# Designs tried in a protein design chat: miniprotein binders against q9h3h3. Part 35

Target 1, 235 residues: q9h3h3
Amino acid sequence: EDGFTAEHLAAEAMAADMDPWLVFDARTTPATELDAWLAKYPPSQVTRYGDPGSPNSEPVGWIAVYGQGYSPNSGDVQGLQAAWEALQTSGRPITPGTLRQLAITHHVLSGKWLMHLAPGFKLDHAWAGIARAVVEGQLQVAKVSPRAKEGGRQVICVYTDDFTDRLGVLEADSAIRAAGIKCLLTYKPDVYTYLGIYRANRWHLCPTLYESRFQLGGSARGSRVLDRANNVELT

## First folded at step 20 (miniprotein)

Design GS4
Fold by ESMFold2, look of step 21:
Structure GS4 (fold): chain B 235 residues (1-235), chain A 97 residues (1-97)
Amino acid sequence: as target 1 above (235 residues)
Amino acid sequence: DPEEKEELIEKLIELIRRMLERARRKAEEGRVDEAKWLLIKARIIAYIYEEMTGDPELVREVIRESVEILREIAEKTGDPKAEEALKIAEEALKAVE
């Protein structure tokens, strides 16, 4: 069902946004408490709706960790949406460049590295590594979806504050890899999420700006990062 | 798969209704930023609906509801942020009339 997978996941993510979150906030909580929190709430065991036998008896939308430097700023998203609607009726071309400019104009600059993992030890291990990187200051903020009743892949989102800052996005990729993450990573600027633009869109826009693959062989261990919009390798 | 598409469409419509209902409750409580965020999210879902169906009506409906909710917040709080958000929503509504 590859035609609507992104739309299903988007709807589920939006519904999850409306339920309570489990948050470790390094701005108010000592770092020494992180390991106990991670052991109490492994993402493979925390259930979306509070299933019997899970650590949570109530619904959980997201599990999140906020770094000491985390300062929420989504920008002018309402203005972005209004300008997007006006752009569509203006007759002007809708291109990756116009989306980038729209995001810059409205200061909607955040984006995220995404990884999708099946429930289990690998997911919990990956999340623990990411959470530690956030608390230690190598990453700023991350979240992971809880276990859905039907099962399936879960998502870890690692946010950066400015998708136009290529160096900052690549530094986040490096920090994710340093935490031991070897799976495929994709980077999506939040502007695409706020405008409801997914892979199957009528403008043929590519919402994935970067793709990162971990290299096990070749010249060096590390990330191979591809700029998907321009089809150029950055590393 | 047409059945899967129809099921997803119904989920999107229901989710928009839930988001608008909660936004109205936050507005009644005077919580400007929370109400605005819920309206933003409802609009995102409406964009997805429009892309899937070709039907712009849910986006228009969300804009109409946004105007009503933001007007109530602006009147109750006097918050310049709510007043600017209302102005933006009213301009968007005029564009789709």
Scores: ipSAE 0.847, ipTM 0.934, lowest interface PAE 0.5, mean pLDDT 89
Fold by ESMFold2, last read:
Structure GS4 (fold): chain B 235 residues (1-235), chain A 97 residues (1-97)
Amino acid sequence: as target 1 above (235 residues)
Amino acid sequence: DPEEKEELIEKLIELIRRMLERARRKAEEGRVDEAKWLLIKARIIAYIYEEMTGDPELVREVIRESVEILREIAEKTGDPKAEEALKIAEEALKAVE
């Protein structure tokens, strides 16, 4: 498993995309119903396949919250994939710059802050804080994986709509920290996911653009953010 | 670990099969956006397969299946989104074949 962990996780995540999601959609559901929904479906207790004793009797792929301002816009992913294939056969260099250009050309600009937490109260508390931030409008959309039978770490994804908008990405980091989250955050543009590019890839690309670490007495937002592509501290 | 690599490869192939079958059903129902997204995801899995094996054939096969599925929904619905998606897939296929 060690040499192909990212590929295993990617396959499992894509299989999860195929199963039903549990969604709180603030565009159609009153905000006053959020706390009851969170109490009913804590991510540490919602099971991937509907284990006995869990709140769900059927498979759940993801648990998600959509904010009132959530406007789905994945861009031209099909065109992105076709252009990517052509780029690979062209002999032209594949660099972080060419990936950025490809994403811009096809308007595939979304990305996400990621955090990984063990099942339990800390995960459920973090998710609840994120979900409230989404419903209150500080964040736009987030999802969390359900509990796997194996009991491994779960992931919370907090999306932003434009990875090239550095200030917008940093504002999302600040909103996550304001929700009381102190763990490591990493930011991955969706273009890398849509092209199947993970940490171990033949181009030696780094799919993580930013890394955020909580810091007592740090920046105005309480975090230190490193630009991994340019090795530059932003805060 | 060669044994785990083979198990993962088999999982990827089966996942592509399931996604393509579901895309075909969505196409039969005239659900353009859902079919397109399933084809996009199948292609991602094929990219992972190619990275692991060095074999580009599964990506090519997914493109061929995408053309077939998109042609069916474009003919059935006349939806401009399906027609544009078909055009993109046909151009990608020509570049490979």
Scores: ipSAE 0.877, ipTM 0.953, lowest interface PAE 0.4, mean pLDDT 90
Fold by ESMFold2, fold request of step 22:
Parts: sequence; C-alpha cells; structure tokens
Structure GS4 (fold): chain B 235 residues (1-235), chain A 97 residues (1-97)
Amino acid sequence: as target 1 above (235 residues)
Amino acid sequence: DPEEKEELIEKLIELIRRMLERARRKAEEGRVDEAKWLLIKARIIAYIYEEMTGDPELVREVIRESVEILREIAEKTGDPKAEEALKIAEEALKAVE
C-alpha cells in the first residue's frame, strides 16, 4: 500500500531469482509424485532462508511447477531493453501501444496472473490446486514465493505465453478459478517487469492489464474480468 | 518515509553489485547465457532505482559494465552468443551517451 511496496517486492523477487528453486518438473517427474512433493514443501512452511524447523535447510528463492508442455522462451529481453533506451531518448511518446509493439517486436510476450495470500492453509490449498492444474495440462507453469522472515503475504504467479492473446489469458483465468481460487487476480505482462515499470511510473502506464474477481453466479467462467486500460468488463 | 526509502536504495545498489559480480564470474566460466541474464536483471534493478531517485546514472553504469563484461567474454571465447550480446549492449550504451 505504501509508495515503495512494489519496489520492495521487486527487489525481493530479483534477489530470490539468485537463490535455488524447488521445482516439480512434470516433464521429468511422474505426476503420481506430485501430492507427496506438495506435502513436503508447502509454501507456508518453506522458508526463504532455511529457518530452523522448516522443510528446507538452505535458502529457497521460489517454489515452482513446470507442466508437461512447458517450453521456456523469454524472447529477446536484452534487445527489448536496448530498444527501450533508444525509445526513451527519441522524444516519441511512451504509451501502452508503444510498449505492446516493443514487446511484440522482441517476442517478449509472456505474462502472469498474480495472487497474494497470507501464509497458512488457504495459501497451501491454493498452491496445491494450481500445481495440479499445471501437471494436468490446464496451465503451463506457476511459481510461489516461500515464507518470508516476517511472515507477510506470499505471491503465486501463473504464467501465460502471450499477453496479446486475450482468449488464452482468459482461459488461464478460468483454469485458476476451476482450481478453487476465489481471491483477486491481476495480470501483468512480463514486458513491464523487464523494464522495471510498476504502478508509480513517470509515464502513467498501467502495468496491470486485467483484473479478475471471483463471481459465484452469472458467469460460466466463474469470474468478472476487467480490462484495466480501458475500464471495460470482458466477460 | 526517508529512512525506509534510503534503506531500499542501499539494498538495490548492493543487489546490483552482487548481480554484476556473479555475471563476471559466469562470464569467466564461459557461461554466456547465465551472465547475460544476470546483466538483464541488474538493468531491471537499475530501472527501479531510477524511478525511485530520478537519477539515470546507475542505469548508465550497469550498461557500461555490461559492455565490459560481454566484451571480455567475446574476446576470450569467440562465442557467437557473446558477440551478439555485446553488439546489443553497445547499442544500449550509444542510446544513453
């Protein structure tokens, strides 16, 4: 909520990237082993730095599940960043359209649905549902942060391949809801992350492309999805 | 909160230093892709720093350091991936000079 919350979370995420990950990789691990793995490494108990009494004795940056069809391709992020420098000095306006075009040109098309949950049963249950959806092929890849020293909220990220493919992004939202997730979801294209663009930015860009709210009735997909750029409901 | 802001700024600077040092070690080991990704991440942190402070100089320093690291890999290994990454880093440097 504070003006530096996004920057603090980003710094923590980048630091976490440098530490080992706990990964269940469906491409190399039988699906029948998933439930035991989930029981061994619940995200509410796996600690960021290997606290005494936790299931991990070493630091863990992320807990992740890779689906059978997961084929990582981040695109040309280095070229994206270089073109971003040139764009900033060009005097041309920086708009959601120019960011989208930059992402397309450099094939940096991935994005993610994000959810924030307090440590405990709800977090572990939500993660287990997401992990099963990944292993069963309804989602491709997801990760969750471990428990921090102070026990604050944790984040689950569910990735999609192409933020410009609205139907694919909405299908991922539906798969998340089918796993029993009822909390607020926000969708952020990775291009914003790679350019360090968060809510408080000098260009007034909105890095959150979609917002999904659980809806008990009226929608077969189980959610109301708002296009944040245009303030238009999509469902 | 000025104290919280300053603490976060110090954390960002230290994280960049750690990433650049690790990128240099990966470069010395010939691990071009790993070095490249660490440099990408250092750049992201420098962008965050610039947004918080209004100061673009850390981004420029990270770009310059990236060129130096990538040039050294390219010279030592002749790896086409290192040559490509160096070219891109040099274009970024030209844009900010």
Scores: ipSAE 0.867, ipTM 0.948, lowest interface PAE 0.5, mean pLDDT 90
Fold by OpenDDE base, fold request of step 22:
Structure GS4 (fold): chain B 235 residues (1-235), chain A 97 residues (1-97)
Amino acid sequence: as target 1 above (235 residues)
Amino acid sequence: DPEEKEELIEKLIELIRRMLERARRKAEEGRVDEAKWLLIKARIIAYIYEEMTGDPELVREVIRESVEILREIAEKTGDPKAEEALKIAEEALKAVE
């Protein structure tokens, strides 16, 4: 990644969190309405700031789909941040194991599969597949960034409840692959996001725990998943 | 690119300001959870700033402002969630000062 791309994307993501979201909530909206909603708000056409001619006239931060079993539980993120600051002042060594323990202690266990796609049919098709998987209960929650003015890549985030549950992380990868998505996927725990830890950091922590590559004719999952921390293939 | 870095730093500072201002408005409205999350996000941006500059001062400033905002909410609402959040923020402030 050239320059401060990760930090820039993080700032844009945090700014987007302040603007209204377009949400399909399967808990309150019939699944039969999903196709009409997807047609009304294709991610490649929804603009970040409500540009003229877009489906949205007002700024949109994210487009999201909530599954039937979705319950927003982020744990004690404020306590996590306080403990992180205290740890930094203590001068104790900071390792991936330290972050894992902090996450467990404060119940901040969510993580996400990430994919970056150019605006267009492929993005809209990928999003439709993910949204359907969420509504059908194969995935719990997902979001996609709206189109930026510069025509940059859009990100789809597919969340899991527990980054320490390797089986659950792999099942989400399988569901994404079953939806027809063939691009590179990276898995990042939210604990790294909440602590401002990105690719280049003073502690040399890698925020990407897993990488999934599409494989034709391979395992029943249709992907190879690499544990980045241990450099071991899991599939 | 030094110019790109400086522009991003300015953007981070402005974003923190906007988040804190919005957190204050949410606090005035008695929206404890919304205010708390804005403060959490402001702290994330301050961590990014610290990593880019090596300066921890913005993190300290965000924590200080968080204590003030959460104190106002706790006094206004008497919400146990606000009181707990305030306690955590006060402890954090003591740890970084």
Scores: ipSAE 0.875, ipTM 0.952, lowest interface PAE 0.4, mean pLDDT 93
Fold by OpenDDE base, last read:
Order: C-alpha cells, then sequence, then structure tokens
Structure GS4 (fold): chain B 235 residues (1-235), chain A 97 residues (1-97)
C-alpha cells in the first residue's frame, strides 16, 4: 500500500464533498421513483467531473440516498476537534478508548460500512440494492462515489447512527448482505475521519472497528463480522 | 514517492484555501451551518497535512481563520449557533497559541 493512499483518498473525498450531490431523498420523493432515478444515474456512469456522454454534465461529488428516518445530526464535531487539539497539547496518551470517549462526550457517534467495487454492472447492482434497502427503511443513509477518470474503484458508504451500538452496526451489515452484497465490508466511525486519523497515524490508531466477510450457508446474517480491536468474531 | 507526497500536500493546501473561501462566502450569506461544516472540513484537511508534514501551523491558521469567519457571521446574523461556534473556535485558538 502506497504510504499516502489513505490520505489521498481522504483528500479526494473532501474535495467531492464540495461539489453538488445527486440525492434521492425518500422523505420528499416517492419510493416509486427510485427505479427511474437509479436508471438515470447509475454510479458506474455518473462521472466525478461531468465528462461528455455521462448522465451528469456538471461535477458530482457523491450520489446519495436518504431514508425516511434520516436526520443529519453529526453531533458537536467542532467541539470534538477542539477537544482533540487540547488533548494533543496536554501530552496525555491517546488510545482508541480516548477517541471513543471523545466521540461520546461530543455526540459524534456516526459510522459507516464501506465497500469498494470496480465500475460496472456489479457496482450499479450493489448500489441499487443498497438504495432500495435505504428507501425501505432497513438502512438510514448511503452514498456512492461517482466514476473517476482513471476508472478506479468506487466506494459505497452505508451509515449507522451509533458506532458504539454493536447491534445496530451488525443489523446494518445484515441489511447490506440481504441486499445481495458479497464483498468485504469495513466499518469506520466518523470520529476518526473528523480528526484526520487514517491508517499509519502517529498514534497507531486503527480506524477500522469491524470487518464483515460474506459467508455461504453460515450465520443467519450471511456474514462473519470481526471485531478488529479485540480480534473476536461477533457472528 | 516524494513527488507524490508533495503533490498531495499541494492539493491539501489548495483544498483548505477553497474551503475557507467558500466558508467566507457562506458566512456573508448568513449560512451558519454550511460555513461551520466547511471550517470543520478545512480542519480535517489541516490534520492530514500535519500528519504528513509534522507541521501544526496549518491547523493554527485554519482555526484563526475560523474565528474570523465565525465572528463575521455571528455579528451579521446574531444566530446563537454562530455565537456558540465562535466561542468554541476562540477557545481552540487560545489552546493552540
Amino acid sequence: as target 1 above (235 residues)
Amino acid sequence: DPEEKEELIEKLIELIRRMLERARRKAEEGRVDEAKWLLIKARIIAYIYEEMTGDPELVREVIRESVEILREIAEKTGDPKAEEALKIAEEALKAVE
């Protein structure tokens, strides 16, 4: 892994956040329109910068689907950042427990399941399954990156409200698996993102809390979920 | 690759600049939440920069600019959210000075 791949992807993600999003909001748009919207904006065809022949003529940062129960509440991220800076200045040890406590204190509890897929039918199909699960209320919110010029992997992010709620995290995994997704999933709390903590950070913090692997005929959830911090299988 | 690292650093700096400029515009428009989020994102990028370079100065700069932007929006709107955000930013600035 190139030493700065995670930072590069983070920079690209932050840049994408500044551009317009293509959003299907189930709170304001009838569920019956989802199929037409998915057909109009397949993630494999939507281009990051609005390339000629793409469904979008203008730059698109993300394609997103909001469920009926979705409420954008990220907590006190500014306060979290201030507390993080103060903590660094204090010289106190920084541990995963420290970050968890900071997240709880500032109510920054969101996290996401991540999957990386090559552009094409499999990606579009995966996204359609996720989008349906969001609209049907099995998931709250998801987004997918548009196609890059280089044709690299696209990322689907499926959010949960609370990374400390293990059951909620596992339920989201189950919903993703029920949507027909068989690839590797990783779960990352947003607190790590908001603090710029990626792989190979100076504190040796691992931003991935869980990994999910698809299992044929196995658990009722159709996956094996590993707690990375404790190296324990949860399913 | 040193060249790749430098290119990424330049990209980070440019992104911060763009985010701060946009945050100022949002502040002028009285869009407190949008301005606040852009400042949050600018700080994220500044953290990444610090991790890559060991230089905390960009974080300090972003916090300083955040105070200015949030002060402007607080004065303009009188929004309690802007005032609270300003207070937090001012405290953060004092902590890193």
Scores: ipSAE 0.878, ipTM 0.953, lowest interface PAE 0.4, mean pLDDT 93

Design GS4
Fold by OpenDDE base, fold request of step 22:
Structure GS4 (fold): chain B 235 residues (1-235), chain A 97 residues (1-97)
Amino acid sequence: as target 1 above (235 residues)
Amino acid sequence: DPEEKEELIEKLIELIRRMLERARRKAEEGRVDEAKWLLIKARIIAYIYEEMTGDPELVREVIRESVEILREIAEKTGDPKAEEALKIAEEALKAVE
């Protein structure tokens, strides 16, 4: 990522969190209504600021789908931030292990698989596959960014409850692949997001723990997952 | 590009201002969780600002304002969640001052 692209995208994502979301909640809405909702709000057509002719007349921050088992629990993020600030003041070395320990201590264990796609049919199809997997209980929660300025990629985020549970992270990858998605996936714990840690940080921390690449004719999972910290293939 | 960097810094500052103003409104309405999350997000943006500039002052300012906002909501609502959040913010402020 050239220059401050990651920081810019982070600022835009935080701004988007302040605007209304389009949500399909499987806990309160019958699964039979999902297809109509997907047809009404295709991510490639929903605009960030409610442009004329879009399905939305008002700004939309995110499009999201909540599964039956979804419970919004982010842990003690405020306590995590306080502990992080104290750690910086202490002058103690900061390692990936330090961040993992902080995350565990404050119960901030959520993470997400990320995919970036150009606006269009492929994005809408990928989102529809993910949304179905969430409603069917294969995944818990996902969101997609609305269409922004011309030529911008949209991001799909698929969350897991615990980035320290390697099996759970791999199961989510398998579910995403089963939905027909073949693009590159990166997995990022939310703890790095909550602490403002991106690729170019002074501590040389890598916020990407895993990468998944689609594999033709391979194992039942249909992907190769690389552990970035250890440079080891898991699959 | 230095110009692009400066533009982004200005956007970060403005976004923090908007988040803090909205957090104050949510606090006045007694919406503890919404106020708390806006303050968390403001702090994230302040961390990004610090990494870009090397200046920790904006983080300190966000923490200071967080204490004020959380104190107001704790006094108005008596919500144990607000009191806990206030305590954490006060401890954080002492650590950076």
Scores: ipSAE 0.879, ipTM 0.954, lowest interface PAE 0.4, mean pLDDT 93
Fold by OpenDDE base, last read:
Structure GS4 (fold): chain B 235 residues (1-235), chain A 97 residues (1-97)
Amino acid sequence: as target 1 above (235 residues)
Amino acid sequence: DPEEKEELIEKLIELIRRMLERARRKAEEGRVDEAKWLLIKARIIAYIYEEMTGDPELVREVIRESVEILREIAEKTGDPKAEEALKIAEEALKAVE
């Protein structure tokens, strides 16, 4: 694993945010059109830069689905960044608790379940399941990265409104599992992204709060969720 | 690989430049929210740069340019959101100088 893979992926994700998105908005588009939209824009075929023969002729940053209850509220991210810079200058110790408190103070509470999948049928099937769950109101919003030129793994992000609401985070995991997703899931608060905090950082902060592993059989939720901060299984 | 690290650093610098240029264009168009988000993203990339190099100067530069861009928007639009964003950026600049 190249030592700067996380930083490289972060830079690529930020660059992708500047390009147009392909969006299905359930607030303005009938749910009956979802299947046609998924067939037109399968994530494994949509290319980042609009390659010849792709469904898109122009660059696409992300493919996204917005649910009926989706309201974009990011909180005070500028205030969060200013407070973070002031905290660094103060020389005070920085802990996961410090970041949680900053997030609460500035109302920057969004987080996401992440899954990485190779391009192909499994990715497109996973995305279709997630998109349906969003349109049906089991999830609020999700996005998937388009196919890169190098054919690397694509990422699906499923958002929750509050990373401090453990029940809401677990409910989203259950909805993802109910959609037929069996791969490893990791949960990351957006506050870590907004502050440029990744796996390797000078404060030794872990941006992954939860891990979900699929379980065959007996658990009603179909997954085991680990709290990484406390090293405790929740499910 | 030192060469790979240097290439990534150059990519980060170029990405910040593009984001700031686009933020300025959005400011000229009166698109306060779009300009604000581009400045936030430029600052994220500057944090990654600082972590990789140990140099905080790029963060300072992004904050300085953010003040200029937000001032222009506030003067042109009179939007209370732009004025609030400007105030936050000015306070941040004072804290890092």
Scores: ipSAE 0.877, ipTM 0.953, lowest interface PAE 0.4, mean pLDDT 93
Fold by ESMFold2, last read:
Structure GS4 (fold): chain B 235 residues (1-235), chain A 97 residues (1-97)
Amino acid sequence: as target 1 above (235 residues)
Amino acid sequence: DPEEKEELIEKLIELIRRMLERARRKAEEGRVDEAKWLLIKARIIAYIYEEMTGDPELVREVIRESVEILREIAEKTGDPKAEEALKIAEEALKAVE
């Protein structure tokens, strides 16, 4: 893979955060309207900057679905960043345990399952399945990037509210698989994102906490989940 | 690839400048939460820059600008959220200077 792919994607994601979003908010919009909304705004056709022939005439940063129980709480991210500055200048070791404690102390507990798909039917189908799972209450929040360039991969992010709640993270994985998703999933706690920590970092931290691979078997449409931080298979 | 690295670095710098400018505009409008989030994101990008370059100056610049912007919000609004955010930003500034 390219040496700065994660950093480039992070920069693009942060730029996208600054533009308008297309949001289906189940807290205020009847669930019966979801299918029409999905048909109007397939992520493979919604363009980042409003290209000709797209359903949007203006820039779109993200396409998102908020579930009925979505209660946004990012925690004390500003305090997290300040404590991070102090920690770095203190000379104390920076370890996965240090990051976990910072996240707990500042209540920055959210994280996300990530998947990357090329534009087309597979992406639109995956997103539709995720969006339905959110509106039906199996997941709380998800977003997908719009099409920024022909043939480029797009990302679906499925959020969980507490990365330290392993059972909750695994339940989200199961809900994603039940929606028919078979691609590789990786899980990243938001604390790493807020501190700008990606795979190539000076502390050798592993920002991917879990990795999930689809595994055919049983009534649960199981997956194989690896704890990347501890190199332990959970399933 | 050195050329790709330099292009990404320029992109990070420009994105930070754009975020800080928008944060200043939100501060002028008294929009505390929106300004805070833009400053948080600018800091994230500055962290990425520091990891790529080894140069801590952009993080320090973002922290200095954060203090200035949050002070303006606190003075304009008297909002306790802005006062707390300013205090936290000043703590970060002290840690790096």
Scores: ipSAE 0.871, ipTM 0.950, lowest interface PAE 0.5, mean pLDDT 90
Fold by ESMFold2, fold request of step 22:
Structure GS4 (fold): chain B 235 residues (1-235), chain A 97 residues (1-97)
Amino acid sequence: as target 1 above (235 residues)
Amino acid sequence: DPEEKEELIEKLIELIRRMLERARRKAEEGRVDEAKWLLIKARIIAYIYEEMTGDPELVREVIRESVEILREIAEKTGDPKAEEALKIAEEALKAVE
């Protein structure tokens, strides 16, 4: 027992979903405005609840950038949840395979690369690189948490459309690395989030599908990606 | 830490109550998609609660509240999205009762 860190973060993220977001939407906003927007709202200075001295006067749940090609489709999450509940009462085994099949059946295929960074230049620089990659079309959509009242690591989420499309997930990793990101990345399909499944779960499911580590000299893409389910290096 | 666990459990319950309350307001305002997403999120929090406590009743209660909210908006608006969401919620309720 380590104090239920994942559950605390999940609760905070769900609460943040209910508050306003700061969004740069490339579908409606010229790309030339991005640099000014990034300078106005650095994630290390945008505060969760609008503290004095913050650029924001209202609570901010998330800071997000939507790419020109972003077409949101969460799939049938309500049906997914209902089928999940029925599966649990059926007595059938719950395995990574059955979870994958539920996700496919209900078209809940999105997932995200995650990175955790302390507030400051490193975070703001990483976010700016990701945001530019989204506006330029190398990535589709990303979000970053604002500064917490207690201070601590913030999260950048970079979404992909289909966790079963391994090549597409690896292409997103490559685009993240091309933006200069050197920290550990982990990939989590959204199906785990929608079913409330985190590392400590009764089924011993692993919500992290891939891990990506920065690597100089060995690979043109600049990273080593491991499939956590099969313990196989993909790169 | 037992005190941290109890604090988190209370936070989860309060968050569900706020999500359900807001879902009712969005439904009254005719915002079917927003209400539906709040119900989905409340259900996620209830799953976390069940994992931490072993108690499945909060999930069942969220499903019951979802049926009530979705029935109200489906009747008021006639929106096919609300009618389909209600059908799914009613079937889910039968599966867990």
Scores: ipSAE 0.878, ipTM 0.950, lowest interface PAE 0.5, mean pLDDT 90

